# VH-VL binders against q8ixk2r445to577: the designs that were tried, part 338

Target 1, 133 residues: q8ixk2r445to577
Amino acid sequence: FFGMLQNKGLTDYCFDYNPPDENQIVGHQVILYLCHGMGQNQFFEYTSQKEIRYNTHQPEGCIAVEAGMDTLIMHLCEETAPENQKFILQEDGSLFHEQSKKCVQAARKESSDSFVPLLRDCTNSDHQKWFFK

## First folded at step 16 (VH-VL)

Design j17 (framework fv_axatilimab)
Fold by ESMFold2-Fast, scan of step 16:
Order: sequence, then structure tokens, then C-alpha cells
Structure j17 (fold): chain C 133 residues (1-133), chain A 120 residues (1-120), chain B 107 residues (1-107)
Amino acid sequence: as target 1 above (133 residues)
Amino acid sequence: EVTLKESGPALVKPTQTLTLTCTFSGFSLSTFGMGVGWIRQPPGKALEWLAHIYWEDEKYYNPSLKNRLTISKDTSKNQVVLTMTNMDPVDTATYYCAHKLYPGRAFDIWGQGTMVTVSS
Amino acid sequence: DIQMTQSPSSLSASVGDRVTITCLASQSIHYYLAWYQQKPGKAPKLLIYGASRLQSGVPSRFSGSGSGTDYTLTISSLQPEDFATYYCQQHDRYPWTFGGGTKVEIK
């Protein structure tokens, strides 16, 4: 799958990555913003290794969650995807993070007028359901 | 439909505290994604954002007004209250409360505004 | 604070004219921009959110564009009811800030 990764419960909100430094694409948090498809910052690829890749800049980024954290951060992709970069997109739309055994849920980003994807205990909430446009 | 209405005193003396109440209908401020903000406009001047409260009770204030502002909500009464201490004549303005659906969006529904005059 | 510089401060136009209003942010605001219309004695009314998204019920002659620091509101064919003051607003960073307003007057 390749495209805009949208939340089912937040009509018209998509994964969005807009790093503040063009020379360093990694280390920053992924957010959710109104789906617009402009500027490539909302285009992601879901791979056979269960990665969510950001291909807009070189080197390519892969979404990861550090141990003990709940935020989705952009890391460098590796030849073999590490466990912290693996997300299972299930048939019901849930996005399951293998290493933590948690699901990606839409929530408000602290100190910001933005939504953000966070790891939470898995529920059948539409705020935990995702699909590619 | 969503509606909001501001209420409070029309005249305030310098150094007094202003308390404004926003009463709303058509939504609950406990519902995911909802928020209410306060904006003011001095006569003939531009809009100025004062404070915002989100559904999870997170609060944000314009730092230029420092510790003068307090925003709170009472979800059972469908009210948001703004308190502003140490009023000064330069605080004379029309005060608005406004609804915001979801972070990332804009103030979509505004109250009619309430004029507050600060003078001796 | 992010400063929003709106231009022009006022303009005179005729019905049927194409009107453009610009808004410059002192730093990138990443599409966190809204446009409001305000008529004398009335509260502001939302026209555009997310820089380019038309609010429900707003006529299609209104459109928003831009990215980074530079944003524009366009009225493709001005109508009598469009004579008002227009404001842009950023909400990328606290404090949220408004432009100084553009008054659109009848010629």
C-alpha cells in the first residue's frame, strides 16, 4: 500500500511528517493533520516487512516507537526491520505495534493544536482504525 | 446546532477582576475533539486570542496577559468561564467565546460577543 | 510570537471584481491558517480552515491557497454581501495570532 494513511474516527485526518530541518529527517514526532496531499509530507508506504516508510527525503525514514515510550518517531530504515518499527495493519483497520503489543490511537498532542498517533491499549474504537487512501 | 452566548458585566473599574461566562448548546465539552476559546477585539482594532480549553481539560493562555487569565469549564452546565484580573482601560473590548471542532481546525461557531468597558 | 502581516489594510472594489488578500507569517505555520469574515457589529464568520479548506455553507467564490509563510484568500467574483473586514489567523504555535485585517469597501 502507498498513499495517505487516514484515521477512520477523525474524518479527514492523516499521518503527517513535516520535519523542521530538511537536512535531518529523523528524530521528530509523527503528527495527524487535515488530509491535503500537498507537499509529500502525508505520503507513506506500508511494506511487506510491516514498516511504515516515509520516502519523501533521502535517506528513507521508518516510523518507530522507542521502548517505554508511546509516541511515533521517525527513524532510519534498516535492511531488516527491527521489532520497534513493525506495525501490523489488520483487516479491521487497527494498527498493531508488535514490540509493545499496543495499538496506534489518535490523541491530542500536548502543547499543540494538533492530533498525534500514540500507542494505547487495543480497543475496538474508530480512533484506532486506519486505512490508506 | 451549535450556539454560544457570552455574559458578564458591561462596565468594570480599573484594578477589578472581570468574570465572563460562555453558555453553549449543541455539543458537550467532554466530547472527544471539542474545545472553546476566548478572543477579544478592542473598538476598531484586530482580534486577539486570550485562552483556550480542550475537552480533556487542558488549558492554554496568551502569555502577554501572563497570570491575569484563568479559564475553566463546567460540563454539566455547558459553560466555560474566563476570569481576568487587574483590569485596565486598555482591556476595553468586545469579548467572544468560540467553538472549535478538533485540533487543527478553526473557530467555526462564535458567540455574539459582549462589550466590556473599563473606566473609572 | 508569530507575527501575521496582512495586506492590503484596505481596498476598494466593484461587484464582479477578483479580490486577493495576502497574509505573511514571520515563520512557517505549516497550513495552520484560517480566514474569517467580519461585518460591522457582528462576530467573525469562518470562511477557510487548514489554509485551503472551504467551511461548509461558504460560497465557492472564496478560496484559500499558500504554504510555509505565504497565504492568500481569493474572492473570484465579489458580491454585495462580501463587503466586510477579513482576518487571517495562525494556530501553529501558542499564542495563536491574527492578522491586522483587510477592509474590503465598495468602489
Scores: ipSAE 0.724, ipTM 0.897, lowest interface PAE 1.0, mean pLDDT 92

Design j18 (framework fv_axatilimab)
Fold by ESMFold2-Fast, scan of step 16:
Structure j18 (fold): chain C 133 residues (1-133), chain A 120 residues (1-120), chain B 107 residues (1-107)
Amino acid sequence: as target 1 above (133 residues)
Amino acid sequence: EVTLKESGPALVKPTQTLTLTCTFSGFSLSTFGMGVGWIRQPPGKALEWLAHIYWEDEKYYNPSLKNRLTISKDTSKNQVVLTMTNMDPVDTATYYCAHKLYPGRAFDIWGQGTMVTVSS
Amino acid sequence: DIQMTQSPSSLSASVGDRVTITCLASQGIHYYLAWYQQKPGKAPKLLIYGAHRLQSGVPSRFSGSGSGTDYTLTISSLQPEDFATYYCQQHDRYPWTFGGGTKVEIK
């Protein structure tokens, strides 16, 4: 799949990656922002290795969650996807992070007027349901 | 329909503390995504953001006001209160409270504003 | 703090004119920009949010454009009720900041 990754509970919000330093695209947190489809910041690829890829810049970025953390950070993609970069998009729309056994949920970003995807215990909340558009 | 209304004293003496209350209807500040902010405007000048409170009770302040500000909510009364200590004539302004649905959006519904004059 | 420089500070225009107001941020704000209209003695009214989105109930002659640090509000055909002061606002980073305002006056 390739497209804008939207939240079912926040249907007007999309995964968005706009790093503050365009010379270093990795290491920054993924956010949720109003879906606009401009500038490639909201276009992601879901791969057969269960990666969520950001292909707008070189080198390509892959969303990851570091051990013990709950934030989704852009990392460099690897030849074989490591466990921390694997997200299972389930039939009910939940986005399950294999390494942590948690689900991606929409929440407010601390110190920001932004929503962000965070790892939380899995529930049947619409804020944990995602789809490509 | 969302409505907000500011209330408080029209005249404050220098060094006193100002307390403004925003009373609202049409939403609850315990509902996911809701927020209320305070903005002021001195006569003939531009708008200045003062403080914001989110539904999860997180609070943000304009740091240029030297920690003079406190914002709080009373969800049961549908009120947000702003206090500002050590008032000075330069703080003379119309004070607004405004509703914001969801982080990332803008102040969509404003109160009518309340004029506060600071003089001896 | 992010500085919002709005230009021009004032302009004179006639009904039917195309009016353009610009807002420059001192650093990138990634579409976290709103435009407000304020008439004398009244509270501001939201026109545009997310840099490009028209608020419900606002006439289609209003439009927003721009990205990064450079944003524009356009009124395609000025109407008598559009004579007002316009403000941009960024909310990408705290403190949230407003532009200095642009007063649109009758020619």
Scores: ipSAE 0.746, ipTM 0.901, lowest interface PAE 0.8, mean pLDDT 92

Design j19 (framework fv_axatilimab)
Fold by ESMFold2-Fast, scan of step 16:
Structure j19 (fold): chain C 133 residues (1-133), chain A 120 residues (1-120), chain B 107 residues (1-107)
Amino acid sequence: as target 1 above (133 residues)
Amino acid sequence: EVTLKESGPALVKPTQTLTLTCTFSGFSLSTFGMGVGWIRQPPGKALEWLAHIYWEDEKYYNPSLKNRLTISKDTSKNQVVLTMTNMDPVDTATYYCAHKLYPGRAFDIWGQGTMVTVSS
Amino acid sequence: DIQMTQSPSSLSASVGDRVTITCLASQGIHYYLAWYQQKPGKAPKLLIYGAYRLQSGVPSRFSGSGSGTDYTLTISSLQPEDFATYYCQQHDRYPWTFGGGTKVEIK
């Protein structure tokens, strides 16, 4: 399914990808910002391969977490999804990153007036629950 | 209902330190997402952001005021305090504290403002 | 610092007029923009946040638009209570900065 990926604990905040360089659309951190309903930078696709794809621009991006890191960054998608790009959306809304055994949680972005999705130990917090709209 | 009120001296002499207190009700600065900022406005001039404090106690300052500012919170008293050192006549302004619900939103509720005049 | 250039600095208008105020950022601010209204002797009042979201209780004649570096506040049909000074604010990067203000005066 696809759409705007929202946090249950944060009313009207969506996954948002806004790279500072328009000519380099991969390699930057995913943030959370007010849902604007205009698609583009807040429109994501959840695939059968458990990827979260950003397909507004070519080449298509896939959200990944590097080994030992906790931030979600945009990488290039691959024919077969690598483990660091796989997120399991569970029935309770948890977004589980299988490679790290951690869950995606909303948190404040350091040095910014913004929220950011980070990997954290899994809890039953609404800040770790996500849904597409 | 969220309310904020500034308090402090109306008159300050050059070189003295200004201390302003923002007392609020209707929210707690320990609540996820909450923040309080300070903004000033010299008579007839534009608004200028001074400092902001978030619920997790992270603090940000306007660097143009070069280490003159300190912001702190006392969540048990529902207060945020701003200290500004080495006051000068050009610092004469109305000083406001304001509430922000979440990062990414705006200053939604403002105090009435307190006028601070700096003169000898 | 991100500079916010607000235009015009003042304008004269009549009740019923469409008023447009522009705010230009020195770099892209990705909708981290708010608009405030200030009446003489009063604190600012939030009108719009997130560049286009109307704050609760604000009349629908106020609207915001724009993207990147260019943002606009529009008052579709000016009312007597709308004569005030309007400020834009970016909060994309620290320090947060305000525009110079636009005074909307009676013609």
Scores: ipSAE 0.705, ipTM 0.894, lowest interface PAE 1.0, mean pLDDT 91

Design j2 (framework fv_axatilimab)
Fold by ESMFold2-Fast, scan of step 16:
Structure j2 (fold): chain C 133 residues (1-133), chain A 120 residues (1-120), chain B 107 residues (1-107)
Amino acid sequence: as target 1 above (133 residues)
Amino acid sequence: EVTLKESGPALVKPTQTLTLTCTFSGFSLSTFGMGVGWIRQPPGKALEWLAHIYWEDEKYYNPSLKNRLTISKDTSKNQVVLTMTNMDPVDTATYYCAHKLYPGRAFDIWGQGTMVTVSS
Amino acid sequence: DIQMTQSPSSLSASVGDRVTITCLASQGIHFYLAWYQQKPGKAPKLLIYGASRLQSGVPSRFSGSGSGTDYTLTISSLQPEDFATYYCQQHDRYPWTFGGGTKVEIK
């Protein structure tokens, strides 16, 4: 799977990563923004290692969640995917973070007029369901 | 169809507190993603954002006015209330409330506005 | 606070003209920009959100573009009903701020 990773419960919101420094692709939080259909900062690949890869720049980034945290952060991809970078895209569209046993949910970013993907207890909410477009 | 309407006093004396009510229909402010903001416009001048309240009851204020402003919602009455203390003639403006569908979107539906004159 | 500077403050144009209004943010606002149209005595009307997305029901002659700090609103063929004041608004960071407005007047 590859493309724009869109939320089922939000009209026209996609995973988005646009780091402020072109020479540093890692360390920043992944957000949700209006889908633009042009790829680039919204183009992601779901790999056989259960990674969500950001391929727009080199070196490639992989979405991760640090222990005890709930935010999705861009990290460097590794030859063998570490557990904190593994997400199971389930048949119902839920995106299950295996290490934490939580699901990715759309939520408002604290102190911001922005949506972000966050780890939350798994529910059957459409705000926890994702698909590639 | 989303509609909003502002109500409150047309005339306020200096030092008094202004209370404005926004009554709306066509959406619930308990629905995921919904928000309502207040914006004002002095005669002949630009728009100024005052405050915003989100569906989860988080509130944000213009820092230049924060110690004077309070925003609250009553989801069962479909109302958002703004209070502003210590009114001054420079606060004379048309006050609007407006709907915002989701974070990241803009104010898509506005009330007609209510003119508030501050004079002694 | 993020300062929004609109240019020009006013312009005179004729029906059929292409009109371009610019909005400059003092910091990058990451496409968190909207454009509003306001006619005398009326509430603002949303034209464009997300810097480039046309609000439902708004004529296709309106378009938005830009990135970072620089954004533009274009009216490709000005109509009589388009004589109004236009405002940009950023909502990237609190406080949300509006530009000073651009008055589009009949020539």
Scores: ipSAE 0.768, ipTM 0.903, lowest interface PAE 0.8, mean pLDDT 92

Design j20 (framework fv_axatilimab)
Fold by ESMFold2-Fast, scan of step 16:
Order: structure tokens, then C-alpha cells, then sequence
Structure j20 (fold): chain C 133 residues (1-133), chain A 120 residues (1-120), chain B 107 residues (1-107)
């Protein structure tokens, strides 16, 4: 799967990577923003290693969750995906983070005019359901 | 139908505190994603954002005016209140409150505005 | 603060004309841009949000485009009710800031 990763519960919101410094492509939080249909910062690829890859810049970025945290952060991709970068896209649309046993949920980001994907206990909420395009 | 209406004094003397109330209907500020902001416009000038409050009581202020501004909500009364201290003639403007559905969206429904004149 | 510069400050046009208004941000704003229409004595009305999304109820002759720092509002065939002042707004970063406005006047 590849394309714009959209939330079922939030009308027209997509995974978005919008780092403030183009020279520092890793280390920043992934956000959710209105789907603009231009690809770019909203284009992601779901791989056979269960990674969510961001290929706009070199080296390629992979979404990860640091131990004890609930935020999705852009990291460098590895040749073999580490456990903190593995997400299972379930049949019902949930994104299950294997290492933490939690699901990705759309939530508000306190410091900006944006939503963010966060790890939360898995529920049947539409805010935890995702699809490409 | 979402509606908002501003209320407050039409005349304020220099150094006084301005208190404006936004009374709304058609939504609740306890509802996920809802927010209300305040914007002002001096006569013949551009729009200037002042403050914003979200459904979980998170507040944001224009840094140039932050030490003068307080925004609060009373969810049970469907009201948002803006207080601005130490008024000056340059603060003469029409003050608007406006609804915003979600973070990342824009001000989709505006009140009619209330004109505040600051003069001795 | 992000500075929003609108061009032109004013323009004269006739009914049926194609009108283009531009908005330049002092730094990239990543489609966090809205366009508003304001008629004399009235509150602003939202036209476009997310840089290119038409607000419900707004005529299709209005469209938004652009990316990065450069954004455009286009009115494909100006109508009598479109003579107004137009404002862009960025909300990528606090404080949210508006452009200086573009007044569209009858020729």
C-alpha cells in the first residue's frame, strides 16, 4: 500500500510530516493535516516489513515510537526494521504498534493547530482506523 | 445552525479593562474538535488574531498582546469571554468571535462583530 | 511571526473578468492557509480552507491554489456580489496572521 494515509473518524485528515527544518528530516513528530492530494509531505508507503516509510528525502524516514512514549517520530530507516518501527495494518483499519501493544489514534496536539497520531489502548473507535488514499 | 454574537461596551476609556462575551448556539465547546477565537479589525485596517480556546480548555494568545489578554469559556452557558487590560486608543476596533471546527481548519462561522471605541 | 503579503492591495475589474489575488508567506506554511471575503460593515466569510478546499455553500467560481510560500485565490468570472475585500490567513504557527487585504473594486 502507498499514498495518503487517512483517518476514518477525522473527516479528510491524513498523516503528514512537516518538519520545521528541511536539513533535519528526522526527530520530529508526525502530525495529521487536511488531505491536500499533492503527495509530498503526505505520501507514505506501508512495506512488507510493516514499516510506514517517508521517501521524500534522502535518507528515507521510517515512523517509530520511542520506548515509554506515545508520539510517532520520524527516524532513519534500518536495513532490518527494528521493533519500534513495526505497525500492523489490521483488516478493520487499525494500526497496531507491535512493540507497545497499542493502536494509533488520532488526537489533538497541544502546542499547535493540528491533530497528531498517538499510541492509545486499542478500541473500536473510528479515530483508530486508517486507510490509504 | 451555528451562530455567535459578541457583546460588551461600545466605549472604553484609556487604561480601563475591556471584557467581551461571545454567546453561541448550534455547538458545544465540550465537543471534540471545537474551538472559538477572537479577531479584531481597526477601522480601515486588516484583521488581527487575538486568542483562541479549544474544547479541552487549551488557550493560545497573540504574543504581542499576551500579557494583556485572558480567554475563558463557560461550556454550560455556551459562552467564551475575552478580557483585555490597559486599553489604548490604538485598540479601537471591531471585535469578532468565530467558530473553528477542528485544529487545522479555518474560522468558518463569525459573529457580526462589536465595535469598541477607546477614547478619553 | 509569519508575514503575509497580499498582491495587489487593490484592483479594478469588470463583471465577467478573471481575478487573481496572491498571498506570499515569509516562510513555508504547508497549506495552512484560508481565504476570506469581507463586504463593507460585515464580518468576514470563509471561502477557502486548507489552501484549496472550497467551503460549503461558496460558488465554484472561487478556487485556491499554491504551495510552500506562494498561494493564489482565483475568481473565474467576477459577479456583482464579489466586489469586496479579500484576506488570506496562515495558521501554521502562532500567532496566526492575516494578509493586508486586497480590495476588488468595480472598474
Amino acid sequence: as target 1 above (133 residues)
Amino acid sequence: EVTLKESGPALVKPTQTLTLTCTFSGFSLSTFGMGVGWIRQPPGKALEWLAHIYWEDEKYYNPSLKNRLTISKDTSKNQVVLTMTNMDPVDTATYYCAHKLYPGRAFDIWGQGTMVTVSS
Amino acid sequence: DIQMTQSPSSLSASVGDRVTITCLASQGIHYYLAWYQQKPGKAPKLLIYGAKRLQSGVPSRFSGSGSGTDYTLTISSLQPEDFATYYCQQHDRYPWTFGGGTKVEIK
Scores: ipSAE 0.526, ipTM 0.857, lowest interface PAE 1.9, mean pLDDT 90

Design j21 (framework fv_axatilimab)
Fold by ESMFold2-Fast, scan of step 16:
Formats: sequence, structure tokens, C-alpha cells
Structure j21 (fold): chain C 133 residues (1-133), chain A 120 residues (1-120), chain B 107 residues (1-107)
Amino acid sequence: as target 1 above (133 residues)
Amino acid sequence: EVTLKESGPALVKPTQTLTLTCTFSGFSLSTFGMGVGWIRQPPGKALEWLAHIYWEDEKYYNPSLKNRLTISKDTSKNQVVLTMTNMDPVDTATYYCAHKLYPGRAFDIWGQGTMVTVSS
Amino acid sequence: DIQMTQSPSSLSASVGDRVTITCLASQGIHYYLAWYQQKPGKAPKLLIYGATRLQSGVPSRFSGSGSGTDYTLTISSLQPEDFATYYCQQHDRYPWTFGGGTKVEIK
């Protein structure tokens, strides 16, 4: 699967990665912002290794969750995907992070007027359902 | 559909506390993504944001006024209340409450505003 | 605090004119910008959110553009009902701040 990764419960919000420094594309948090339909910074690929890959800029990035954290951060992709970079896209649209046993949910970013994807207990909410468009 | 209306005193004396109530319909402030803010406008001047409350009960205040402001919600009454202490003539303004759908969007529906005059 | 500088503070225009209003933020706000229209004695009305998105029910002659610190509201062909004061607002960081307003007056 590839395209703009949208939330079923939020009208018109897509995974969005726009690092402030184009020469350092890793280490920043993935956000959710208004879908523009043009790909670019909202274009992601779901791979056979269960990665969510960002390849609009070089080097390619892979979304990861650091141990003990709940935020989705851009890391460098590895030859063999580490457990912290593996998300199981289930048939109901849930994005399950096997290492933590939690689901990706749309939530408000603390101290910001922004949505972000975060790990939360799996609840079957539409805010935990994702699809490519 | 969505409506908001401000209510409170039209006249306030210096040093008194102002309490304004925003009564709304067409949405619940317990619904995911919803928020309500307060904005004021002195006669002939620009808009100034005062406070905002989100559906999860997180509250944010303009730091220049933070020690004077309190925002709260009452889900059972469909109300958001703003309290502002130690009123001064420079606080004379029209006060608005406004609805915000989802973080990242803007104030899409505004109340009509209520004029508050601070004078002795 | 993020300062929003709006230009011009007022302008005179005729029906049919193309009107451009500019908003400059003191730091990057990453499209967290809205435009409002306010007529005398009335509450503001949302025109544009997300810097470029037209609010439902707003005529297509209104458009927003810009990025980083520089944003623009354009009215492609001014109508009689468009004579009003326009405000930009950033909500990238607290406190949220408004521009000083631009009054569009009949020439």
C-alpha cells in the first residue's frame, strides 16, 4: 500500500512529515494535518516488513516508537526492520505496534493546536482506524 | 446547527470580577476534537485571544492575562464560563465565545458578542 | 509571542478590483493561519483556515496563499458586500495572535 495515510474518524487529516531542516530529516515527530492530496510530505509506503516508510526526501525514513514512549518519530530505515519500526495494518484499519502491544490513535499534541498519531490501548475507535488514499 | 451566545453584565466597576457565560447548542464539548475559545475586541481595535478549552478539559490562557483568567466547562448545561478578576477601564471590549472543530482548524462559528464597559 | 503584522492597515478599492492583503509572522507558523471578515457591529466570519482552505459557503473569489512567515488573502473581483475589515490569525503557538486588521473601503 502507498499514498496519503488518512484517519477514518477525522475528516481530512493525513499523516504529515515536514522536518524544519531538509538536511536532517530524522528525529522529528510525525503529525496529522489537513490533507492536500498532492503526495509530497504526506506520501507514505507500507512495506512487506511492516514499515511505514517516508521516501519523499533522501535518505529514506521509517516511523518508529522509542522504548517507553508513545510518540511516532522518524528514524533511518534499517536493512532488517527493528521491532520498534514494525506496525501491523489489520483488516479493520487498526495500526498495531507489536513491540508495545498498542494501537496508533489520533490525539491532540500536548501544548499545541495540532493532532498527532500516538500509541494508546487498542479500543476499536474510528480514531484508531487508518487507510491509504 | 451550531450556535453560541454570550451572557453577563454590561457594566462592571474597576477592581470587580467579570463572569461571562457562553451557552451553546448543536455540539457537545465532550465530543472528540471540539473546543471553545474566548476572544475580545476593544472599540475600534483588533481582536485579542483570551483563553481556550478543549474537549479533554485542557485549558490555555493568554500569558499576559493568565493570573486574572479562569475558563471552565459544564457539559450538562452546554456552557463554557470565563472569569476575569480585577477589571480595569482598558478591559472595556466586546467579548466573544467561538467554536473550533478539531485542532489545526480555525474559529468557524462565533457568538454575537457581549459588550462589557468598565467604568466607575 | 508571535507578532502578526498586517498590511496595509486600510485600502480604497472599486467593485471589480483585485484586492491583496498581506500578513507577516515574526516566526514560521507552518500554515496555522486563518483569515476572518468583520462587518461593522457584527462578529467575525471565518473565510480561510489552514492558510489556503476555503471555508464552506465562502465565495470562490476569496483565496489564501503563503508559507513560512508570509501569507496573503486575495479577493479576485471585489463585490459590494466585501467592504469590511479583514483579520489574519496564527494558532501555531500560544498565545494565539491576530493581525491589526485591514479595512477595505469604497473608493
Scores: ipSAE 0.721, ipTM 0.881, lowest interface PAE 0.9, mean pLDDT 91

Design j22 (framework fv_axatilimab)
Fold by ESMFold2-Fast, scan of step 16:
Structure j22 (fold): chain C 133 residues (1-133), chain A 120 residues (1-120), chain B 107 residues (1-107)
Amino acid sequence: as target 1 above (133 residues)
Amino acid sequence: EVTLKESGPALVKPTQTLTLTCTFSGFSLSTFGMGVGWIRQPPGKALEWLAHIYWEDEKYYNPSLKNRLTISKDTSKNQVVLTMTNMDPVDTATYYCAHKLYPGRAFDIWGQGTMVTVSS
Amino acid sequence: DIQMTQSPSSLSASVGDRVTITCLASQGIHYYLAWYQQKPGKAPKLLIYGAFRLQSGVPSRFSGSGSGTDYTLTISSLQPEDFATYYCQQHDRYPWTFGGGTKVEIK
């Protein structure tokens, strides 16, 4: 799958990656913002290795969750996907982070007027359901 | 349908504290995604954002006025209250409260505004 | 603080004219930009949010565009009821800031 990764519970919010420095593609938090339909910072690919790739810029970025954290951060993709970069997109739309046993949920970003995807205990909430458009 | 209405004193003396109440209907400020902000506009001047409160009770203030501002909510009464200490004639303005659905969106429904004049 | 500079401060135009108002942010605001219309004696009315999205009930002659630091509000065919002051607002970072306003007067 590839395209704009949207939340079922939040009308028209897409995964969005906008690093402040175009020369440094990694290290920043992924956010959720209004879907603008222009691709670029909102274009993602879900791979057979269970990665969520940001390939708008080179080198390619892969979403990861660092140990002890609940935020989704952009890392460099590796030849073999490490466990912290693996998300199972389930039939019900849940994004299950295998290493932590938690699900990706839409929540408000601290100190910002933005939503953000965070790891939370898995529930049946529509805020934990995702799909590509 | 969402509605908001500001209330408070029309006249305030310098050094006094202003208390404004925003009474709303059509939504609950405990509902996921809801927020209410305060914006003011001096006569003939531009809009100035003062404070915002989110559904989870997170509060943000304009740093230029943070020392003077307090925002709070009472979800059972459908009210948001703003207090501003040490009023000065330069604070004379129309004060608005406004609804905001979801972070990332804008102030979609505004109250009519309440004029506050600061004078001795 | 992010400074929002609107231009022009005022303009006069005839009914049917295409009007453009620009808003320049002192740093990138990643589409966290709204446009409001304010008629004399009234509260502001939301026209556009997310830089491009037309608020429900707003006439299609209004449109928004832009990216990064530069944003534009366009009125494709000015009508008499469009006499008003227009404000842009960024909400990318606290404090949220408004532009100085653009007063549109019908010739």
Scores: ipSAE 0.778, ipTM 0.915, lowest interface PAE 0.8, mean pLDDT 92

Design j23 (framework fv_axatilimab)
Fold by ESMFold2-Fast, scan of step 16:
Structure j23 (fold): chain C 133 residues (1-133), chain A 120 residues (1-120), chain B 107 residues (1-107)
Amino acid sequence: as target 1 above (133 residues)
Amino acid sequence: EVTLKESGPALVKPTQTLTLTCTFSGFSLSTFGMGVGWIRQPPGKALEWLAHIYWEDEKYYNPSLKNRLTISKDTSKNQVVLTMTNMDPVDTATYYCAHKLYPGRAFDIWGQGTMVTVSS
Amino acid sequence: DIQMTQSPSSLSASVGDRVTITCLASQGIHYYLAWYQQKPGKAPKLLIYAASRLQSGVPSRFSGSGSGTDYTLTISSLQPEDFATYYCQQHDRYPWTFGGGTKVEIK
């Protein structure tokens, strides 16, 4: 799968990554923004290793959640995906992070006028359901 | 249909506290994604954002006004209230409240504005 | 604070003209940009959000473009009702800030 990763409950909001410096593509939080398709900042690849990859810049980034945290941040991809970089896109659209046993949910970002994907306890909410378009 | 209307005093004396009420219909501030902000415009000048309140009761203020501002909501009355302390003639402006559907979107529906003159 | 600089501050145009207004942010704002139209004595009206998305009910002659720090509002064929002041707004970071406005006047 490759494309814009959209939230079912938030009409027209997509995973979005805009690193502040093209020479430092890792360490920043993934956000949700209105799907615009104007740049590759909203295009992600879901791999057979269950990674969500951002390949607009080199080296390629992989979305990760550190132990004890709930934010999705961009890390460097590894030859073999570590557990903190694995997300299971389930048939009902939920995006399950196996290491934490939590689901990715759309939530408001306190520091800006944006939504962000966060790990939350799994529910059957549409805010926890995702699809590639 | 979303509508908002500002109300409050037209004339305020220097050093007094201004209280403005935004009464709205067509949405609830308990609904996921909803927010209301306050923006002002001095005569002949540009727009200036003052404060914003989200459905979760999270509040944001323009730091240039150095804690003179308080924003609150009463979800049951469909009202958002802005309080501004220590009014000065330079605070003379038209004050607007405006609706915003989601973070990331813009102020899509505005009240008509209420003119506040600060003078002796 | 992010400073929004609009250019020009005013322009004169005729009905049927193509009008472009630019907005420059002091730092990258990643498409968190809106355009508003304001007529004398009235509240602002949202035209464009997310830099390029047309608000419902706004005529298709209005369009927005840009990325990073540089954004443009275009009116492809100016109509009599388009003579107004236009404002850009960034909402990438608090405090949210508006440009100084561009007044579009009859030539």
Scores: ipSAE 0.615, ipTM 0.884, lowest interface PAE 1.8, mean pLDDT 91

Design j24 (framework fv_axatilimab)
Fold by ESMFold2-Fast, scan of step 16:
Structure j24 (fold): chain C 133 residues (1-133), chain A 120 residues (1-120), chain B 107 residues (1-107)
Amino acid sequence: as target 1 above (133 residues)
Amino acid sequence: EVTLKESGPALVKPTQTLTLTCTFSGFSLSTFGMGVGWIRQPPGKALEWLAHIYWEDEKYYNPSLKNRLTISKDTSKNQVVLTMTNMDPVDTATYYCAHKLYPGRAFDIWGQGTMVTVSS
Amino acid sequence: DIQMTQSPSSLSASVGDRVTITCLASQGIHYYLAWYQQKPGKAPKLLIYSASRLQSGVPSRFSGSGSGTDYTLTISSLQPEDFATYYCQQHDRYPWTFGGGTKVEIK
């Protein structure tokens, strides 16, 4: 699967990664922004290793969640996906993070007028369901 | 379907506290993503954002006025209330409340506004 | 605070004219930019959100563009009902700030 990763519960919000500096594409938080349908900063690939890859630039970025954290951060992809970069896209649309045993949910970013994907306890909420456009 | 209406006193004396109520219909402030803000406009001048309250009860204020402003919501009454202390003639303005569907969206539906004049 | 500078502050135009209004932010605002129309004695009306997205019910002659610090509102063919004051607003960072307004007057 590849394309724009959209939330089922939010009208027209997609995974978005727009780092402030093209020479430092890693280390920043993934956000949710209005889907524009043109790929670019909203284009992701779900791989057979259960990675969510951002491959607009080289080297390729992979979404990760550090131990004890709930935010999705862009890291460098590795030849063998580490556990913190593995997300199981389930049949119902949920994204299950194996290492933490939590699900990716749309939520408001603290001190910001923006949505972000965060790890939360798994529920059957549409705000935890995702699909590629 | 979404409507908002401001209410409060039309005339306030200097040093008094202003209390404005925004009564709305067509949505609930317990709904995921929803928010309501307050914006004012002095006669002939630009719009100025005052405060915003989100569905999860997080509140944000314009820092230039923060120590004078309080925003709160009563979800059961479909109301958002703004209080502003120590009113001054320069605070004379039309005060608006406005709906925001989600973080990242704009103020899509506005109340008609209520004119507040501050004079002795 | 992020300062929003609108240009021009006022302009005179005729029905059928193409009108462009510019909004310059003092720092990058990442498309968190809206445009509003305000007629005398009325509340503002949302025209454009997220810099380029047309609000439902707004005529297609209105369009928004831009990125980073520089944004524009365009009215492709001005109609009689478009004579109004237009405001841009950023909501990238608190406090949210509005531009000074652009008054579009009949020529």
Scores: ipSAE 0.710, ipTM 0.889, lowest interface PAE 1.0, mean pLDDT 92

